# VH-VL binders against Late embryogenesis abundant protein 31 (RAB28), part 19

Target 1, 262 residues: Late embryogenesis abundant protein 31 (RAB28), of Arabidopsis thaliana (Mouse-ear cress) (q9lj97)
Amino acid sequence: MSQEEQPKRPQEPVTYGDVFEVSGELADKPIAPEDANMMQAAETRVFGHTQKGGAAAVMQSAATANKRGGFVHPGDTTDLAAERGVTVAQTDVPGARVTTEFVGGQVVGQYVEPRPVATAAAMEAEVVGLSLQSAITIGEALEATVQTAGNKPVDQSDAAAIQAAEVRACGTNVIAPGGIAASAQSAANHNATIDRDEDKIKLIDVLAGATGKLAADKAVTRQDAEGVVSAELRNNPNLSTHPGGVAASITAAARLNERADI
Below, E stands for the ipSAE of ESMFold2; O stands for the ipSAE of OpenDDE; V2 stands for 0.75 times the mean of E and O plus 0.25 times the DockQ between their complexes.

## First folded at step 11 (VH-VL; framework fv_traxivitug)

Design K4 (from J5b with heavy chain T28K; at its last look DockQ between E and O 0.35; V2 from the best seeds 0.00; counts 0 for: pae E 2.7 > 2)
Fold by OpenDDE, look of step 11:
Structure K4 (fold): chain C 262 residues (1-262), chain A 119 residues (1-119), chain B 107 residues (1-107)
Amino acid sequence: as target 1 above (262 residues)
Amino acid sequence: QVQLVESGGTLVQPGGSLRLSCAASGFKFSRYAMYWVRQAPGKGLEWVAVISYDGSNTYYVDSVRGRFTISRDNAKNSLFLQMNSLRPEDTAVYFCARHSRWGTYMDVWGQGTLVTVSS
Amino acid sequence: QSVLTQPPSVSVAPGKTARITCGGDNIGSKSVHWYQQKPGQAPILVVYEDSDRPSGIPERFSGSNSGNTATLTISRVEAGDEADYYCQVWDSSSDHVFGGGTKVTVL
């Protein structure tokens, strides 16, 4: 009777920090079953299925391990996940669809689906082409939003995204009077009092000439994109980003800069 | 308004030289890669040359390599094409075009300048 | 060298739909761009990255790309749509490659 060696109970719980690049309080939290379930539901809603090797799968595995170890119980949820939500958001950017997964407002996964799936050769060609230019800046990305979503009325999620972008561009949390963030917030507040969309302030009214409106500018990074996406999502009741909107444009810029190794 | 304006196209004899210019306005020229594209009379578009935003990299179509030189002056918002050892088959309208910041396509074109190589 | 093949001409009646094809080996794995050129004028980008449309270009213009064929579709064709149309790709070995162009005639 070969004593099937009972899998050794984990001595420590699997935390978010063990499996994801997260920080702060979340990093030390054991992954709970309901967290994983929420992510699974979110992935299914967005993708139509759970992603192989995706955040949901990883979280399920971790939660299962934690249950076996007695660190979590069925029905448990992490306070941060419960309070801030587990969300999956998609944004279409030029040449790709970007999917970002969040737990408690922190990015736990990001997927870029090229449209079309470029062959290695095509990717190389694109990299060469992109390397011919300077890095895309936050200001440029904001201006580009005018082309894709210029006629969209400014709402609170837009204002939050623009503020996040300005903070990252300037390296300061201070909102400058008359700056792009202040203008966006004013527009959003104004629009909330207007019934007709035709009479509302549009993104073009705020973001036109954005490069000249910023006190400082910089090349867009992945971290910048994550921050802006997070800001937009947190301030959107639908927990989604606007296609071709501020977060989408910043994300597109970040992707292009990364691909070009700029 | 974003604009590209080509100049310098003229009649030249085979073996001769010519320098084309393109004046850019309405955008931060120094951030963009730039192209020359040509079109022979009654024919299609042909890529000729590309230069990086800072001028550090250049590429050419095989048929002009060693004869043509693409360059730029970012301080003057100007693109150039030095054409040497010109051949009748180089006869074409030469367009200046801007590389898009968001992909591998040309999003702005000038009206072109005609180069005629004939004895 | 990547070769892009276009029909030399397409005729279409006003109000009907014109379809311009661009053939190439595995072109579906590349981003295809389309330019409109009217006589004596500069080319204008009308579709980029297979199906995206620049601001100011009418919704009547659309693009698709799959397999070995990319297609520019112009719905509800107008007299003003009469022009030459060029497909274009970027290739690491061939740099920018243009199709031979298609003349669209509005009957």
Scores: ipSAE 0.571, ipTM 0.806, lowest interface PAE 0.9, mean pLDDT 91
Fold by ESMFold2, look of step 11:
Structure K4 (fold): chain C 262 residues (1-262), chain A 119 residues (1-119), chain B 107 residues (1-107)
Amino acid sequence: as target 1 above (262 residues)
Amino acid sequence: QVQLVESGGTLVQPGGSLRLSCAASGFKFSRYAMYWVRQAPGKGLEWVAVISYDGSNTYYVDSVRGRFTISRDNAKNSLFLQMNSLRPEDTAVYFCARHSRWGTYMDVWGQGTLVTVSS
Amino acid sequence: QSVLTQPPSVSVAPGKTARITCGGDNIGSKSVHWYQQKPGQAPILVVYEDSDRPSGIPERFSGSNSGNTATLTISRVEAGDEADYYCQVWDSSSDHVFGGGTKVTVL
């Protein structure tokens, strides 16, 4: 390591907004050493180690750069991290485990971990069990998103995914004024004017009871999942889908429905 | 709230018949496959029967096949178990349970109804 | 299909880890689910699909499944975890959908 060039010292502090998709007061805060230590401890509690390239590692790198630049000192903690905390939480969904990392109540990292696959013989037994059920509907998949991403603030990508889902469920290209898509678009528009994530409208506020709110409903198909994924992806500034989000839930439902037919 | 309530368990003579009922509420009953699971006093759980969401497919444990019939009435949110040719070995608490939407496991259970087969 | 074999009992001190095993030929290729049952109560689901937890089940409950053994692990055991635990797989042609059950005693 003696020959590695040291990173240039920053001329300005590295803030949460420089590194994470956060907003409001947190976005302007320099990443402080104790914030990083708190996240490292939280990741270690949940994973048994820190995640390479994860939120703790990113925060540690930023805090180290900020110390070298003189913008923060050892033991510094941002007000938001000190008051609202640093948390790593795990939520289990069918076929995956979703891990969400928070600073000051805002998401700074999210991971979806796949589950082990079954053999052909085990698949046959599972198919019989799955075939006893009716197919999972678009409304049911939207409701399942409440469990996997209910506390996520509604953004434009969510609204686009929900609109794609509702249009497919109802078989019409017209957005009903009192429908879920209309509510999601209104929430996304509202949230664009809100600085603090805790004040934003969340996916649970829009999606709870989705099966009862849709004018019509249908079984999720692979084509439905492809359409919803496309809508969410193209309307996300990062050109990606959200782990545990609307597209993820629709995709999981489509996969289960397909397995039941084999 | 999601609820399953079994009824109809009582004392019956060997060779007799009994019909158990399970009333479902708080969910769309017609979307779910349903189970009967029993537990003899002091013993473990034993699945008894399962019925598909529309009633078109049924499966039974070997010891009850031909004697028990699982059925459902989706209009009345009700599950049934008709038990014929009862034996002392059928003595158990009978639970109804809901098949999960997301896999072949039971995510909601009733509190059970006791069937005693004794002369 | 083979019998699902569970130890009849496991004793564990408070704050320690309880491990409940469920043995079966090639069970690692099957989806394994776990239920907790307290005396006089209906069972409740605590782990499904080998390692996933339903909403409301503490993170102290976890599961694994590989080879011929599935395991339910309860870390930092509390007195309230004292119960019978059953593993379950699905096979419509078998009498042995559930394991025989394991009584967990917290001493």
Scores: ipSAE 0.372, ipTM 0.690, lowest interface PAE 2.7, mean pLDDT 85
ESMFold2 (binder alone), look of step 11: mean pLDDT 92; pTM 0.932

Design K5 (from J5b with heavy chain Y35T Y59S; at its last look DockQ between E and O 0.02; V2 from the best seeds 0.00; counts 0 for: sugar tag NTS H57, pae E 17.8 > 2, placed apart)
Fold by ESMFold2, look of step 11:
Structure K5 (fold): chain C 262 residues (1-262), chain A 119 residues (1-119), chain B 107 residues (1-107)
Amino acid sequence: as target 1 above (262 residues)
Amino acid sequence: QVQLVESGGTLVQPGGSLRLSCAASGFTFSRYAMTWVRQAPGKGLEWVAVISYDGSNTSYVDSVRGRFTISRDNAKNSLFLQMNSLRPEDTAVYFCARHSRWGTYMDVWGQGTLVTVSS
Amino acid sequence: QSVLTQPPSVSVAPGKTARITCGGDNIGSKSVHWYQQKPGQAPILVVYEDSDRPSGIPERFSGSNSGNTATLTISRVEAGDEADYYCQVWDSSSDHVFGGGTKVTVL
């Protein structure tokens, strides 16, 4: 009963809003072939190849479907991509390189590449895979944040920290739609337009049930905690972490797991 | 008002035993790991033992392993240190300290109780 | 302690800056915490997680940690800052480790 019919020709255009968490005019724009070509070029320049399942790949697939449907033509570019560009920015933080991809000034992809800082060589030998059976997982640490900061409105620093945690749990530097990082980023973007804190989306709304929302999970290590701390720090205007927040919970879990090794 | 109050420190002969107690108040005791830290006269601080929030996990400095037992009673908001086979080098002020919930620091300390081990 | 080294003492004039170091191999990969202890008193936490301050600790207290050295900095030192200061880390083999302590004397 796995015979699922799939239209060979889409009935309506695939827009940026269908595949990415973008807003405003861009969300209604059909993904155009030259937009995809520009992103592929940017990813190739930065990574040496396109990312599997990443923004360029998604845009290429959408643009192909849009061509088949007659919604765009070869060589078409959206106004926002043509004027404001398709760009890739890299930021180095302690323990990680964060790569952010933009179309028309809006984020369509973000990748966290763990980079060895003082901890990689010293710490990798201390983590044994067998501790994963009894240890606190990244998902569990994210859920624990609900207890200490669940009523906090989600902001960009929270979204960055949650993304770093999900990337480490799942072993991929591409954020899947519908994951907790995607939800956190959407909440942060939404909250930026909301005046009253009581009306904002809160950490509990994103993090409750995190272990069930992750595609994969793992025990929290010291290296994981450093990556999450770096992401939260980089995205806080005060260059600090929230005491009861995501980075704090991941750090605590890593330290509790280290006690379990005794 | 978060508070920790130690008791049970006294003079004891080498080879003897003591049980130290720490009464906690002003916070939800069962949510925090707890520690004992000691300070010999004129010396620095030395961590002695830690116990997880639910009592399921403990750790000790090597010099006391096998002689000291940390325990807790969450229903009575109490932390304990059972000290056996005491040696003169165990002479110190013993502090009860609350371990941070999500870090590795001690954010609340008791006043300490003096244990003297000598003939 | 065998892992963390601190100078035994530091002298500083009132109004000047005291810097207390805590040395350890790759200590920059660990979170460093600092405690103040006055004679006959329990320690109090003054800096945690390298650079954060508990409520009630003046902003004159600050910390940094990189490479093999963590540093507690006390700016605009007052007579009331005269105390012993201990650094502390955690690691999986030794659990909680304190430095040997640094006596700060305000002259």
Scores: ipSAE 0.000, ipTM 0.387, lowest interface PAE 17.8, mean pLDDT 79
Fold by OpenDDE, look of step 11:
Structure K5 (fold): chain C 262 residues (1-262), chain A 119 residues (1-119), chain B 107 residues (1-107)
Amino acid sequence: as target 1 above (262 residues)
Amino acid sequence: QVQLVESGGTLVQPGGSLRLSCAASGFTFSRYAMTWVRQAPGKGLEWVAVISYDGSNTSYVDSVRGRFTISRDNAKNSLFLQMNSLRPEDTAVYFCARHSRWGTYMDVWGQGTLVTVSS
Amino acid sequence: QSVLTQPPSVSVAPGKTARITCGGDNIGSKSVHWYQQKPGQAPILVVYEDSDRPSGIPERFSGSNSGNTATLTISRVEAGDEADYYCQVWDSSSDHVFGGGTKVTVL
């Protein structure tokens, strides 16, 4: 009589930090059924259905597990989700449409649809100082980060990634005074002395107008992405890249550029 | 005024060749990707070919690949479509169109030129 | 390969609202554009990027895109709105793809 190993009741709740690259208070919160429902509704609104392997699906699975474990109850919602909402937003950037999923203001999913960059005129109109090319530049990718992670407090990982990006864009290891890398580092240092996230300097404060802040710019390559990813990882205690963050944006740009060359 | 004017459409025999031209005016031609779209009589719109603003990139619908060549002369504000090995199914009004900012749609269209391929 | 499906025809009375659908797999994740074409004329862009309207196009024209369906809505339809309407998307595998077109008849 093969003792059907009763599925071991989860001893601990599945938290947001277990399934997503989130930080702060949210990371320790058990995923609640209503959170998952909100995400499902948001995805359905935007995509017409729940995304396979997307945030809603993951959240549903987690919430189900948590219910089974008795950690959450039907109708429960995370306070952060209740206060700040669960949202799916789409943003158009040069070369792509980016769909970002948020729980309580933190990115839990991101989808990138490639789009052509076929006109020089458009580039000139939106971003001063951008090179007239069909490829996404490092500066553009950094600006795109504002759309996905603009409200994220700048930390050392971000600063490292931004520095790596600047170095690759400019072809020099020298950090320019008043440049974007220097600004990011200053922000990270400042934020380390601030207790409340609300009072911290955000990525939007640093990366807005990034194309104009770089001394030079270039199309993002795979090598650039690798360098930026490495920088972010080495300076993140979690050894992960932030979803929708600097490294993620540069990586997305690199992939798009590679596809465009095919 | 932004304007596109197509020319070159005529009657040709199957297997023949034809070159279409599109003259652009009223905007900085060299900053925009350009495209050809065709419409067979009584049928819908079909994208044919696109060329980047600097001519460095081109793409074609499968049915014309290897037979048609899109090109441009930015100095002359001109777009071209060289059509070789023409077939009866290539019969259509051919529109030149200007692509939008990111090249995802066409915001300016010419009036079209009729190409008829018939024996 | 992206296939866009439109109804062949839509009939609407003057002053009423016409809705033209454009179906495609996960079309909501793409930007949809709409063109109006009257007989013997070139197409005219009437809606771009799902819901944006070019200058000169009346506010009666609006667009939406969600799930597997994009919709062009023409409110307070006028006789002059009688035309063929085409949806269009950009696809990485097929480049530019048009729907089959919808003939709008004003009754």
Scores: ipSAE 0.020, ipTM 0.574, lowest interface PAE 5.6, mean pLDDT 87
ESMFold2 (binder alone), look of step 11: mean pLDDT 94; pTM 0.958

## First folded at step 12 (VH-VL)

Design B1 (from J2 with light chain S91Q S92V Y93W A94D G95S N97S N98D Y99H; framework fv_masavibart; at its last look DockQ between E and O 0.01; V2 from the best seeds 0.00; counts 0 for: pae E 15.1 > 2, placed apart)
Fold by ESMFold2, look of step 12:
Structure B1 (fold): chain C 262 residues (1-262), chain A 119 residues (1-119), chain B 110 residues (1-110)
Amino acid sequence: as target 1 above (262 residues)
Amino acid sequence: QVQLVESGGGVVQPGRSLRLSCAASGFTFSRYAMYWVRQAPGKGLEWVAVISYDGSNTYYADSVKGRFTISRDNSKNTLYLQMNSLRTEDTAVYYCARHSRWGTYMDVWGQGTLVTVSS
Amino acid sequence: QSALTQPASVSGSPGQSITISCTGTSSDVGGSNSVSWYQQHPGKAPKLMIYEVSNRPSGVSNRFSGSKSGNTASLTISGLQSEDEADYYCQVWDSSSDHVFGGGTKLTVL
């Protein structure tokens, strides 16, 4: 009788897989209150406020339900969020500004804002039967990494990811001696001899101007992103990708290009 | 001293399962990614699988994908390989190996355990 | 997995120097400094001899050295001894991120 006056507790935890397009171990993890707080802080840092309808709001709702159901406690953090972090990154590409939200190295949110000048030109050309290229290229995604991880010291996982990206951009497996992959490998080897991270060569030193340094370029596909992710992942002792790193930027570009085809 | 010791090999019929274990000692097991590598009699080395330090990420060679599962128990300092639906071509010595903290090489190897899959 | 080419066998006399080659492509050997070499005696586990093209782990004799030129990595053994008789495997990362072993080279000391 009085049981009808109380909201029923959830019978199963709300997991990341229930609310986001994520895979692997993260998909089965209950969303924890501190995960949501970290995302809210990251969104506030980037936008100035919590984004309405963004990942933080979804995570807060799920974490509240999980607390009411007894599946998590105040202050709990998911292992992957605590270890690998929660990140919000923005990049400017031709025709758009892309915001990508990460938990544990996986994308949980991606939002596209058109750039007025490029989008207006594309709409105007479409009216007269012309189409302007708006797809994000591999070179542009590499430049975006400067914004999201430019201060990261270059390591072997970065060099592997950059090589995979350059080979795919150029459509050949020959590596130019002055190319970006060669520079990244040299930087990774150099950094292995340097004790202080402050003195190491950083991703910005290798990736700045990437679009001008590639011998050829192409629009990012999902297959390109899968190859770059695999390269970064296997060459990281944690067998994961870096938040906001090369693979993350390439993946975000691939997803943006796919959403533009809807 | 750093050591890896494999166990659980034996002779089994095709279609059966085996679980291999690799006991680690002399280092902080939970900080290292780990490999399985195999070698068929008279043949070269073939990579089989890799698992991240906390077990959250795994990757497999195409020849074993869907049949083999790599796992670890960091509280027991033990790496595992669950081998299901075994075939005669899976006959090999199976080695566990430690992924370098940096780079893409295997700096410590076990002595191997023999798996024979025979009709 | 992508293939790496090693000679099936190589031989030398005690005291000589020999070189074992490992040839790949510009997307693996040519484009990466992640080449490693492993020694395997019969019935024994592989042992890391060289990592990242030319580095020796602690405890590996300075008679072993590694180098790379273009798409070919090389393992050089100076002052051959009978204990050097073994199989030698190269390994490299390639552009598809596969970890690839060479087919192996049997070294015979005559």
Scores: ipSAE 0.000, ipTM 0.416, lowest interface PAE 15.1, mean pLDDT 79
Fold by OpenDDE, look of step 12:
Structure B1 (fold): chain C 262 residues (1-262), chain A 119 residues (1-119), chain B 110 residues (1-110)
Amino acid sequence: as target 1 above (262 residues)
Amino acid sequence: QVQLVESGGGVVQPGRSLRLSCAASGFTFSRYAMYWVRQAPGKGLEWVAVISYDGSNTYYADSVKGRFTISRDNSKNTLYLQMNSLRTEDTAVYYCARHSRWGTYMDVWGQGTLVTVSS
Amino acid sequence: QSALTQPASVSGSPGQSITISCTGTSSDVGGSNSVSWYQQHPGKAPKLMIYEVSNRPSGVSNRFSGSKSGNTASLTISGLQSEDEADYYCQVWDSSSDHVFGGGTKLTVL
């Protein structure tokens, strides 16, 4: 009798901020079953079916997880969803129909029936645009992370990624006292002792002004990105990189630099 | 703080020349491509010119090609627009803007300087 | 240089959602992911609101979102507020056409 490994109860509820690019109070709200049901109903009303991988599906998965974790109960709804509604609206624009999904007045999904035509001209334009600037450096990529994930509490995966980035930037495995890597590790260790995320040290506290904090800097290469990604993954229990996080930023920089050289 | 400050605007007669400056601060100017964008009174935005980070490459809108010259002095963190043979239709607020490191868009703008070409 | 086509004006009530369209051709909007949106209040400089079709810079409200379908890019503003009243411009970078702005859309909050 194969003991079906009972899915590990999530330690924390899945919030709207975890799955959508939302802000404010909504971002911290656990996704509730009725929220998902409302979105499902709205999608069905507009599309005739629920969208695969769409907001309703994501919300349903999150709500299910939250129920399993005991964070929400059947019939629960988020106050913001209850007050402001869950809606799907369509707008016709020249050449396209735009469908936008809202929870509590915030956009959680948008669909445009695309006829994507990738033209050679567009690709050339991008290359020309990228060639107008110098190569993106590791320091710049780290600073850019503040824009995409600045409010994220620093964890061990972040610290590992930042250390990998610093090592590659400086060409040495020695962690400098007072450097970004050391700061990130300290932050991660500190945060592990704090219960409330609001009281934790954030990536912005570590990575702001990263270009000036590095002893040396260099243009990001694909190999650099691979190294940083590996570091982040090895230190993430979920074996994933954080969207808009350190590894993501370095990877983006590497890709842009490669395109510019074409 | 990242900042762009335009200067050099004023009133000039048609056919005359004017030089605009844009002072950059709060970032490594020499790494960024820079733009001039203008806006005629009550009208929309119009791209004027772009210059590469090292000044080796420049592009111009057809409307100003042959008359305007974009240049930069990285040692002074300053962008320039030399405007020759000015026309009444060149009347506009002129903005300097920074090319993003991450794509082909303008992520920082100055407050602009007004150029009025009138007889 | 042909400007991208935007509606001259749009309006909405506080709390509503509106969408502004930006229509180009297969050689610009349709063929590129370099569509950006800028907000401009009267007498002020433009501000970047959306880049690369759907990305928000830090500090920009999540009420603003972007999308693209075919030759048309769209800016959606949800939960309209009085401060959203401004002109909005789309922009594309094209190596053949250089930088092209839309004609601008005046948003009025009723």
Scores: ipSAE 0.688, ipTM 0.846, lowest interface PAE 0.7, mean pLDDT 90
ESMFold2 (binder alone), look of step 12: mean pLDDT 90; pTM 0.921

